# VH-VL binders against Protein cereblon (ohgt): the designs that were tried, part 2

Target 1, 230 residues: Protein cereblon (ohgt), of Drosophila ananassae (Fruit fly) (b3m1f2r157to386)
Amino acid sequence: LSRVPGVDYLEHILFPGEVLPFMIDGSLFDDEMPGLDGLIFGVGFPLMQPPEDNPHKLYGVTCQVYEKGESGRQLVFYKSRALQRIVINCDDIQGPPQYIARNPTSKCFSKVKILPEYFLPEPLKCVDMGSMSRFRDIPSMRDKYRRYQLSSTPWPADACQEYAYEEIVERARKKLEIHKIDTMPRCPIQLSFWLVRNLHLTEKMMRLTFLTDSVNTRLQLIGSTLKEES

## First folded at step 7 (VH-VL)

Design k3 (from c4 with heavy chain Y32W, light chain A60F)
Fold by ESMFold2 at other seeds, look of step 8:
Structure k3 (fold): chain C 230 residues (1-230), chain A 121 residues (1-121), chain B 112 residues (1-112)
Amino acid sequence: as target 1 above (230 residues)
Amino acid sequence: QVQLVQSGAEVKKPGASVKVSCKASGYTFRNWGMNWMRQAPGQGLEWMGWINTYTGEPTYADKFQGRVTFTLDTSISTAYMELSRLRSDDTAVYYCARGSSSGDSTWFDYWGQGTLVTVSS
Amino acid sequence: DVVMTQSPLSLPVTLGQPASISCRSSQSLLHSTGYNYLHWYLQKPGQSPQLLIYLGSNRFSGVPDRFSGSGSGTDFTLKISRVEAEDVGVYYCMQALQTPYTFGQGTKLEIK
């Protein structure tokens, strides 16, 4: 289990790779108080229905602050990026949970379990590690990043799963704005999360794709929604 | 499944007090605030306040300040609302409802079945 | 206190037709973070209220997609694209930007 110094609630599902902006009243800081840059915290999704076999669990993501955004006269803006899917046993939460959008005022923390991302069963060409490299220095992601890095070897490109992967990308290309296509990740793990958010799937489908540990299954679920609209 | 079960209907005389219980099940009680509302016969809903189930700190609507008390028994996942110095216009159905979090309760996703309190001479 | 005003207070509707309920607040419900703290509830006859829409436009789990919420700031609307018999009851908007939380007067939806 990993421990994070803060756990907050978020009103919607957030996928790894997505940006979570938030605000703090800048008048509360002086020039000598450090900002929040680099902070790793957790957000949970209390409105996402958990799986039937885990009714008392809170699913969420870790986030890391990476940028101090534009500031008004009174407000300091920060940006964070979701890193890993997590699950929390609600009984491990210490402190009263609050919503990050309302700028929490109480300490709330918990032990978290990092959820796995499985992709290795299907052969693929070596994927570009560039979009995933931001996870390499984060301790809770280090084992996953190193495993992914070591397993990113060339594979024969003749499996039927590879066919479905390329077709999903082509169908998505037809439905997306040109600007978004330029930002499409090469990494299959990140691509699966990116597709869910950029294709504006139903809340049910977003829940199912978030809960799936298999990247291949996640891509298949996404592909099924693309077929339904044609 | 999340369930809130309230105590039964009560008949009181003016000047008395009433204490309504709300027993929660199916979730971690201290992670979700508890709100209290009432609804007079033929009238709309009125928020009475809420209690932070982690800290036990209550917040009362100004109208009820001084007459209402919210308490908890966390060992049995139960919240209580006590209203004192009852008047006939306190006749209403009283509801407990689970708030959106224990630290910042803004919407009410699950409600108890309601408790009718009748105040009459 | 923030005053919540609903319109209409009584809404007879033909089965299968759309319905629309308005809710206006005396103050903006838009929080500095971009969320509107306006929620919608339905109280069916003889039942406790149930949450339909939270934060202006988000459907609560299990709420049919024929329900939708819209609006921002001071003006909000709940729409039912095709009214069904199970939709009868009293609809309430509620602000939760600041305490005391306040409800609208209610809109009673009835089938003609």
Scores: ipSAE 0.444, ipTM 0.739, lowest interface PAE 3.0, mean pLDDT 80
Fold by ESMFold2 at other seeds, look of step 7:
Structure k3 (fold): chain C 230 residues (1-230), chain A 121 residues (1-121), chain B 112 residues (1-112)
Amino acid sequence: as target 1 above (230 residues)
Amino acid sequence: QVQLVQSGAEVKKPGASVKVSCKASGYTFRNWGMNWMRQAPGQGLEWMGWINTYTGEPTYADKFQGRVTFTLDTSISTAYMELSRLRSDDTAVYYCARGSSSGDSTWFDYWGQGTLVTVSS
Amino acid sequence: DVVMTQSPLSLPVTLGQPASISCRSSQSLLHSTGYNYLHWYLQKPGQSPQLLIYLGSNRFSGVPDRFSGSGSGTDFTLKISRVEAEDVGVYYCMQALQTPYTFGQGTKLEIK
């Protein structure tokens, strides 16, 4: 887990890749937050309901400052970009949380856990498993290797729809303006967040897509939204 | 399940004091502020103030300054409101409500069930 | 202190019809960050108040889509697109831009 020098509340969900502008009291700068570009801090979403109705978990993102403005008062303007999804045990929070939009004046710290992103890139056909045999001896890969073996048989057309990656991309291109399409990432992980950011999803769907660690499931959820609107 | 459970109804004489408890459960108590409101019979809501549950620092509405005290027992996730030198127009239902954060408490998402305090001679 | 004025104070409505409640503040509730610190609550008969709308227009979790908040600065409106029996009660607006936080007088919504 990492200790983040600043953790604030944000009243809406922010996805990796989004820009978060904010102002902050310059007196909060210290050795861990020197007020310079590159600082990494966290924001949590207290209004997003966590899975299993556990109010002791706070989901959020890390943000990294990349641009600093100036202020004529003691407030300093920054731009940051969300990087990674996190989860916080609320019991680890030190300091009184404040909303970043109200110009935080108190230090608030916490340990955070970086959430993983999992992706299975393509449906599998009947393939020679010889080149994959070496994964048997890696403990973290044993379950993945077993699942890969089970899926080495030909996939029926219906089962392959869960991996219809190109169809999701094409439906998104039809719905989006051309200038947004120019920025569409090729990495499936980045693409899943980019699609959420550039589509008009319901708050419920934004919550569901944020909470999943599986990029495949996130893309499936997004794809179901595009299908319903077609 | 986030829940706020208040102490039972009280009958007091003028000049006495009353202390209402508000026990929180289902969340990290120190991360959300605690607000106090009252509602006289047949009348509207009146904000009395709030307490930062992390620092214990209270903020009182001017009308109640000097008569009301907010305190905490964080070991049992409980907030208290004490109102002294009671008079007949203090007869009301008193509510605790969880604020939007401990450092900045502006909207109230969960409310206690209310505690009727009756001040009568 | 910021004075909050609601109208109407009594609102009889036919089931299934829209309803609108106005709230006016004696000074602007628009914060420098662009948020209006105006919240709406419903107190159903015999119950504690419950949050409906925060920051002028945001529906709280679990609040039906038929509720909406609008307005900015000094004038705010709560709308119910189709009133249902469970909507009966007293509606309060509250400003939280500065202490002391202040409520409107309340608007009693009843089915006629």
Scores: ipSAE 0.339, ipTM 0.702, lowest interface PAE 3.9, mean pLDDT 81
Fold by ESMFold2, look of step 8:
Structure k3 (fold): chain C 230 residues (1-230), chain A 121 residues (1-121), chain B 112 residues (1-112)
Amino acid sequence: as target 1 above (230 residues)
Amino acid sequence: QVQLVQSGAEVKKPGASVKVSCKASGYTFRNWGMNWMRQAPGQGLEWMGWINTYTGEPTYADKFQGRVTFTLDTSISTAYMELSRLRSDDTAVYYCARGSSSGDSTWFDYWGQGTLVTVSS
Amino acid sequence: DVVMTQSPLSLPVTLGQPASISCRSSQSLLHSTGYNYLHWYLQKPGQSPQLLIYLGSNRFSGVPDRFSGSGSGTDFTLKISRVEAEDVGVYYCMQALQTPYTFGQGTKLEIK
């Protein structure tokens, strides 16, 4: 996606999978357009600090309208769902940006870059620990030996991934109500965003977890927060 | 790193004009509106108006219409406020503040340090 | 013009105790999108104003959790759950639903 037909500001961070409800004056649709069903648009977070304090990057998400709600007098209620993390060069924005809460009166659009979601559970290789095994009882080498042992044990990718999930899931179960736990996804990408939505992370941690393209790192950041708060 | 730096204090006689500058840094200037406020000594805040930094279109509070002019120099990310026909009750600290967006500038998240303008005979 | 009225205008408070500031507008600040265009600022002694709360209840980045905003339409309240020494200054509400934007008179919060 090189261009989105609409770009609006949102005053808080929105993660993929979250619902973004909004209202628009319905009179704008009767004469000009048929409505917003299925529309994909961009939402930027101007209050989130970019990485390395790059002031000309605007991070956000794409959203897709999936539901038209009740119609009031002139108000049309829509629900959209965040799909993908994006970054916008602020200098590419065409039109005066407005907050979605203020019912945009001008068209505002931009080219966007869709951010990747890397999940690379590198398989553990089965390696011979031969010469390293003699360091097991040396205290200064014990952490290095454990690191080599972990890197050299033939853990299947499924087993390593499932163990990491189980630890994070177990810690999350201690902090979450039962009905939320029943909806916990198994996909690592979805789980990373689901955990952010369902845990009370600090604003700094929400920013860090949003900005990383590595699902593995995002999960580790979330996991470290659970240890500190549990 | 958003920063608004205003020009220095000024002393003016009644009937003169003053032009206060506000240089912005740390963000894309045209994406955020610029608002102007003033505060008389010991008094509250008063909104004077704003300028859409994308279009250059100003909006003035009725009280100042005809006496105030907002302009921009986007090449140096600077906004200007000029107030003419000064009178003693124009003595105040004048602030620039970044609005929430250039298309609809409502809350003011970053403020300049203020510029004291004193009007005395 | 929309008239904004704050009460109290002077608010002496004991450290660690709650504080509450009321702001009333002469007409509704509720936009057709469901948001209230009412913002709160703090001006600490000798400083420029700083944003605390925007759109009635949203805490600006870096503002401590002890600050909260509530209300809708014409009646709004800023609450501080436990006042700290750094909270002293003058608090202003401001409406930004329609021009001219207007501020309340200010509420001066002081530690007893």
Scores: ipSAE 0.248, ipTM 0.637, lowest interface PAE 4.3, mean pLDDT 79
Fold by ESMFold2, look of step 9:
Structure k3 (fold): chain C 230 residues (1-230), chain A 121 residues (1-121), chain B 112 residues (1-112)
Amino acid sequence: as target 1 above (230 residues)
Amino acid sequence: QVQLVQSGAEVKKPGASVKVSCKASGYTFRNWGMNWMRQAPGQGLEWMGWINTYTGEPTYADKFQGRVTFTLDTSISTAYMELSRLRSDDTAVYYCARGSSSGDSTWFDYWGQGTLVTVSS
Amino acid sequence: DVVMTQSPLSLPVTLGQPASISCRSSQSLLHSTGYNYLHWYLQKPGQSPQLLIYLGSNRFSGVPDRFSGSGSGTDFTLKISRVEAEDVGVYYCMQALQTPYTFGQGTKLEIK
C-alpha cells in the first residue's frame, strides 16, 4: 500500500518498461523542488475498464524520471520509464487529476497498491512421481497422472517452463521487426511486458494482459493471440 | 456503468431563466469535469463551457459569459446549468457530458440524454 | 477561436463501401507533447453524440475496427472501411487544444 507524490491520467495503457515523455509547467519548481530528476510518480488509465467487481478502481503504473530534455520558456521536458503495475481507489485521489499530456498545473496524489508479479501453479509443475504412482493404476485418474508425469520430469521446474517460453519466442519472431528481436528479454516477467509492447494486440487483449498478476497466464494469453494469426 | 441523467424538457418565455440538472452515477464524481453543450434544432453542436467538479471553478465560452452559471451539488453527484435572460435563439437541446479528466476536459466520453429548452412567446 | 471545417457536409454512401470525412482546423492541434487534440463523435438519429476517436487516431472502447482516424496538425480524416446501416448519422470533429472548444459543422452520412 504505497503512496506516490504525483498521480496523473494517461490516455492509453502503458506497460512496465515503456518510456513516457512529458512536459510540465516549470513554475511548479522552486528551491525546495528544483526539478523532477529521479522522481517516482503514478499514472492511471481512466479509459481502461476496471474489473466488474471494482467499478471505482483506476489501474496504472509507477514511472520514474530518468532524463531531463530540452526546455522551452515555461515548460520543462522529461523522460520517464514505467516500472510497476498499480491500482488506485479513485476515492483516495487528492487533488484534481489531469492528463499528463496536457501539461498538468495542479499537484495530485493518491495511495496506490503495487500489483504483484508471480507464477501460478500449473500441470507442468515438477513433483516426485513416487508419491503419484498410485494414480497410474486407477482408470479415472489416468489422464491426471499423465499430466503429472509431464510436469515431474527429472529436469528442474524452471527448465520445463522455459521451453514453453521458447515456443512463444519462436512465434513472436515471425511477427516482429528483426532489430526488436535482439532486445527480447530472457526474464519471464520482462518478456511478458516486452511482448505486449512489441505486438499488435487488441484493446481487449491489452486489458486482459495488464490485469493478470500471473506471469504464466499473461504469457499464455499472448501466445494464444499469436496462434490466432497463424 | 457511467450514467448521466438530465432533467426534463422545459418551456420558457423570453426573459426567463432555466436550470438544467445532470445527475451522475457509476464513478467518482469529483474526479471528472462536467461539460455543457447545446444543439439548436437541425443544427450542429456548440460548447458552452465546463466546470471543474473538484474545485467548483467554471469556465464559460465567451458567447455565454454573463448569462450562464454552472454549479454543483457534490453530495448528490449533480451538476447544474442555469441560462438567464432567455431569447428565442436559445431554443435548443442542452447536453451535459463527462470530461476526460478533472482538469482540461479534452474529450467527452459519456453524454446525458439531452434536455429540450423551448423559448417562445 | 479555432475554426473547424468539415468536408463533405453531406455524404451519401452505398452500403458496404468505404467512406471518408475530412476535418481542417484554422491552426495546428498538435500539442507540445506530440498529441493532436482532435476528437470525432457520431450522433445517430434521435440519440446523443457518442465518442468514436480521441486524440486523432485512438478508437474509444466498443468502437468497431472499421473506424479509423488519421492526420496531424491541421488536417484530419475519419475513415469507415465498410459502411453499415448502423453508421447513419452526423459525424462531428472537435478540437480541444484551446478553449473555447469548437466543433466542425457536421457531416451527415446517409445510405444511398
Scores: ipSAE 0.077, ipTM 0.614, lowest interface PAE 6.4, mean pLDDT 79

Design k4 (from c4 with light chain S32L T33V)
Fold by ESMFold2, look of step 8:
Structure k4 (fold): chain C 230 residues (1-230), chain A 121 residues (1-121), chain B 112 residues (1-112)
Amino acid sequence: as target 1 above (230 residues)
Amino acid sequence: QVQLVQSGAEVKKPGASVKVSCKASGYTFRNYGMNWMRQAPGQGLEWMGWINTYTGEPTYADKFQGRVTFTLDTSISTAYMELSRLRSDDTAVYYCARGSSSGDSTWFDYWGQGTLVTVSS
Amino acid sequence: DVVMTQSPLSLPVTLGQPASISCRSSQSLLHLVGYNYLHWYLQKPGQSPQLLIYLGSNRASGVPDRFSGSGSGTDFTLKISRVEAEDVGVYYCMQALQTPYTFGQGTKLEIK
């Protein structure tokens, strides 16, 4: 488990790769304390409903400050970038959390668990159903989980083709402005988060794509959204 | 008005056990871990370990592992430290101190008044 | 275990003059997120210790601005810009990066 010195709230879901700007009252800086450059802190999403099998968890991301923006002496403007998805055990939260976009006036500390990002380039011949169990009670995922669970064999060729990374990229290219396509990452992990940012998914779909650790499943969810318009 | 009030001084014989209490007030007890230190006469401070007041999970310094036990009674906001198989070199003032968080005990902002434990024959 | 070494162990000082206490750790106390897990405490005669400085340089609530902490990694300094009579006592540095948390030997500050 990783420890972060600051945990703040954000009203909406922030995905790895997104920029989070914020302002800090300059009076919070002591002459003897360094500025925020390079600081890694946690941001939690209190309005995102957690999975039913983890009802007392706070989900979020780590962010790292990379730039001090334009500011006056009273207000110091910073830019940070989301790095990793995390989950926070609520009993590890110390101090009064506040919303970062409004007024982060108090320090709040917590241990965090960094969530993994799995990518399986080839379909598995045998899948432990335990790895899919976290999605069985999510309403929008129950039909997909049930269909997968009832399968007694490795994934069929048709299902593997639907998960094809290249097909999802091509569907996205048809819908997106050419200027945005030039910034499309090649890394599947980064691509999955980039697609969420650029396809303007529903709140429910953003929650589902955030909660999955499997990049393959995340891309499948995104791909299903693209197919719904055909 | 954060306050930590410890139990009174104790005199013990070698081989006995002692249990020191630390009653907290003025804050939400389970939001801040409890640390235990001791200070032998004329000597410096020594950290003995801490207890996560939310989960009840203790962490002990290796030197005291197997002899010390930290417990809580959250209904009365009280932490306890029990040291067994006392030796003459356990004579010290024992302090409780509030940690910076329940899951992290990085710095200690409030300290109890100390409890003198004297171990002599 | 991280060894904390304070210098000097005894510090006689003239009232109104500056004072400086050094604390050196056997390994870096700088966490990867940019904080030094080094704290300073003062134990006045007959009292429990009180927190002066946390995370290397932050003054605890109620601590006068004549106290300052500096340094990073393995070498830390507590400075008093102008010593007053109430500053008499034993100063301890403590690392809290790794368990067991460890204190320096203490520096006894006295008015000469």
Scores: ipSAE 0.006, ipTM 0.435, lowest interface PAE 13.7, mean pLDDT 76
Fold by ESMFold2 at other seeds, look of step 8:
Order: structure tokens, then sequence, then C-alpha cells
Structure k4 (fold): chain C 230 residues (1-230), chain A 121 residues (1-121), chain B 112 residues (1-112)
């Protein structure tokens, strides 16, 4: 559980890897923090509907400032990049949260929980029972074989192939223009977020893909939308 | 579920005051400002102002300055609007609506059911 | 105060056909950071208003994708690609760049 020095609202979902430009009143800088260079802060999505059983959760991302741009008389321009998905208990928020696009006038802090990113290669791997089939006709081994078969029964072969990482990538390549394909990341975690940014997903699917901690599941959700379009 | 429940309809005499309540549930009350609108019968919407639910600081539209007061009871997640020195042209449905943030309050994503206030001349 | 002008004020439409509502402001609603502080609401008969579009073009949660907002600065448009019976009501634009926030006069959408 971490605490971030700033939490602001954003009116849309921002995925890891996206750029968030903003301006902020320069008078809000403390002497201990004279600028925002390299600062990691939180951005919450108050318009993203949380799961029905937890209406006090605010989902968001951490962002890190990487560029200080042209400053106005009182406003300082920054660019940041979203890094990690987070969840905030709204009751932990200290200060009046404001939308970052309205040039926040006050500080807002909170404890945050950084959400994990799980990826397992070959998530739909079909287990080959062939080497164990020789035990079916041995009475002392029959119950062990049945337990292994129940616990290890693979998904149907067409389901395993359908959700395989490479197949999802190939379906995405068919939908994307060639210039976008050149920017496709190799890292599965980055790819899952990149696909959401570059495909035309529904609001519901954007929310589902953001809320999923499993990269494999996120890719499968994306793959299902590619199939639904003829 | 976000919900705003307003107090019931009222009938008032000219010169009286009315106080409309707006009870919020399903979200952290102090993180979203409360806006007040009214709609005269058969007419459009009119913004009356808002209150910062974190600081308690109200902002009033100039038309209502001096006659309207916004207050809060944060212990029960309730906002109040009091309109004084009522006139017959104050007859309207009064709405509370949740603002987009405690400090910005620029769009209103959830509205109360409305409270009809009738001022008989 | 910023004056918001809608047209038309009455909009009879045939089911399944497109509809378009214009909203003009007396001042630019484009904020320094690039957002237009123009929002759209629908008030169905006998109901409270509900948010349709915020910041000029963003669809509110649960709003069908047949609704879209466009425009910038002083001239904004709400479009319905295929009107359905449930779309009947009064549509309001609202500016929220400057206090007092102000609404357009409303556009009553009716089925022919």
Amino acid sequence: as target 1 above (230 residues)
Amino acid sequence: QVQLVQSGAEVKKPGASVKVSCKASGYTFRNYGMNWMRQAPGQGLEWMGWINTYTGEPTYADKFQGRVTFTLDTSISTAYMELSRLRSDDTAVYYCARGSSSGDSTWFDYWGQGTLVTVSS
Amino acid sequence: DVVMTQSPLSLPVTLGQPASISCRSSQSLLHLVGYNYLHWYLQKPGQSPQLLIYLGSNRASGVPDRFSGSGSGTDFTLKISRVEAEDVGVYYCMQALQTPYTFGQGTKLEIK
C-alpha cells in the first residue's frame, strides 16, 4: 500500500503507457518540492464504474512527469506518462480532489494500492495426457490417473488455440493499419495496454480490460472483441 | 448505487422561506460538490449555485445572492438549500445534482428527483 | 453571463431517422488546456435531467453510442444517428466555463 503526493481526477480512463499532459498553478509548489520533474502522482477515474459491491473504490493510474514544457505567467506545463494501475479507497483521500484539466488549486493526497500485472506464457496450454495413459489399466493407479485427468483436463483444443497469445496478436494485426503495427510492443504487458489504446473498444470493454489483473485474461477479452466483428 | 433523495413538495406564502434537503448515498460525499438548479413550470433549467462539500464554501449565482443559502450536514451526507423572501415567480421544481468533483463541479452526473415549491400570491 | 442558444426549439423526427441539435454560445467555451466546457442533458417526460455528453464530445456512462457530440469554441452539435422512442424529451446544452453556469432554452424532441 503506498501513498502518493498528489491525486487528481481524470474524466476518462488512462491506460499505462499513455501520455497525460497538464498544467498546474506554480504557486502550489512547496519549497521542499520546487518542481514536478520525475514526480510520481496518482490520477483517479471517477466516471469509471467500480464493481457493484464496492462503490467507494476509485480506480486510476500512477503517472510520472518526464517533461516540463513552455510555462505561462502563472501556469507550468508538464507531460507525464501513466505507469501502473492503482485502486484508492475514496475515504483515504486527504484534500479536495479536482480534475487535472481544470488546473488544480489545492493539494490532494491518498494511500493507494498498486494493482499487479500477472502474465504466464502459454496460459491456455493443453496438457498432454499421452505419457500417463499407460496407467489407466493398472488397478492401483486408476484413481490417481482419474484425479490427474480431472485436475489437469485441458480446455478443448479449439478454445486453447483460440486464446493463444500468438493468435490474439494475429487477429489484432488484421484489424490495424500498417503504420500502427510498426509500433506494436513485444512485451505482453505493454501490448495488452497498447491494444486497448489502438482498437475501438466499447466503454464496457475498456472498463473490463482495465480492471483485470491478469494480462492473459486482458488479452483474451480483447481477442473476444476482435471475433465479434465480422 | 449513487442516489440523491430530496425532501417533499412544499407550499409557501410570499415572504416566507423554504429549505430543501438533498440526501446523498452510494459515494464519498465530500469528494463531489453539490449543485442546485430550478425549473419553473414549463420553462428551462436555471443554475442557482453550488457548495464545495469538502470546505463547505458556497458559490451563488448573482441572481440569487442574498436570498439563497447552501449548507451541509456531512455527518448524514445531506446538502440543504434555503431560499428566503419567496415570491410567486419562485414557484419551480428545485433540483440538487452531484458535481463532477468537489472543486470543479462542471457537469452533473446524478440528479435528485426534484422538489416542487409552490408560492401562492 | 454566457448566453446559450439552441436550435431548433422543437424537433419532430421519424423513428429510425437521424436528428441534430445545435447549441451556440456567446463566448468561446474552449479552456486553456484544450477542453470545451459544454455539456448535454436529456430530460425525459416527468423525469429529472440526465447527463448525455460532457466536455463537448464524451459520452456519459450508460449512454448509447447513437448519441454523439461535436463542435468547439462557440458552435456545438448533438447528433442522434437513429432516433428511438425512448429518446423523446427536452435536450439542454449547458456551459460550465464561467459562473453562472447557463443552459440553452431546450430542444423538445418528438416522434412524428
Scores: ipSAE 0.017, ipTM 0.579, lowest interface PAE 8.1, mean pLDDT 79

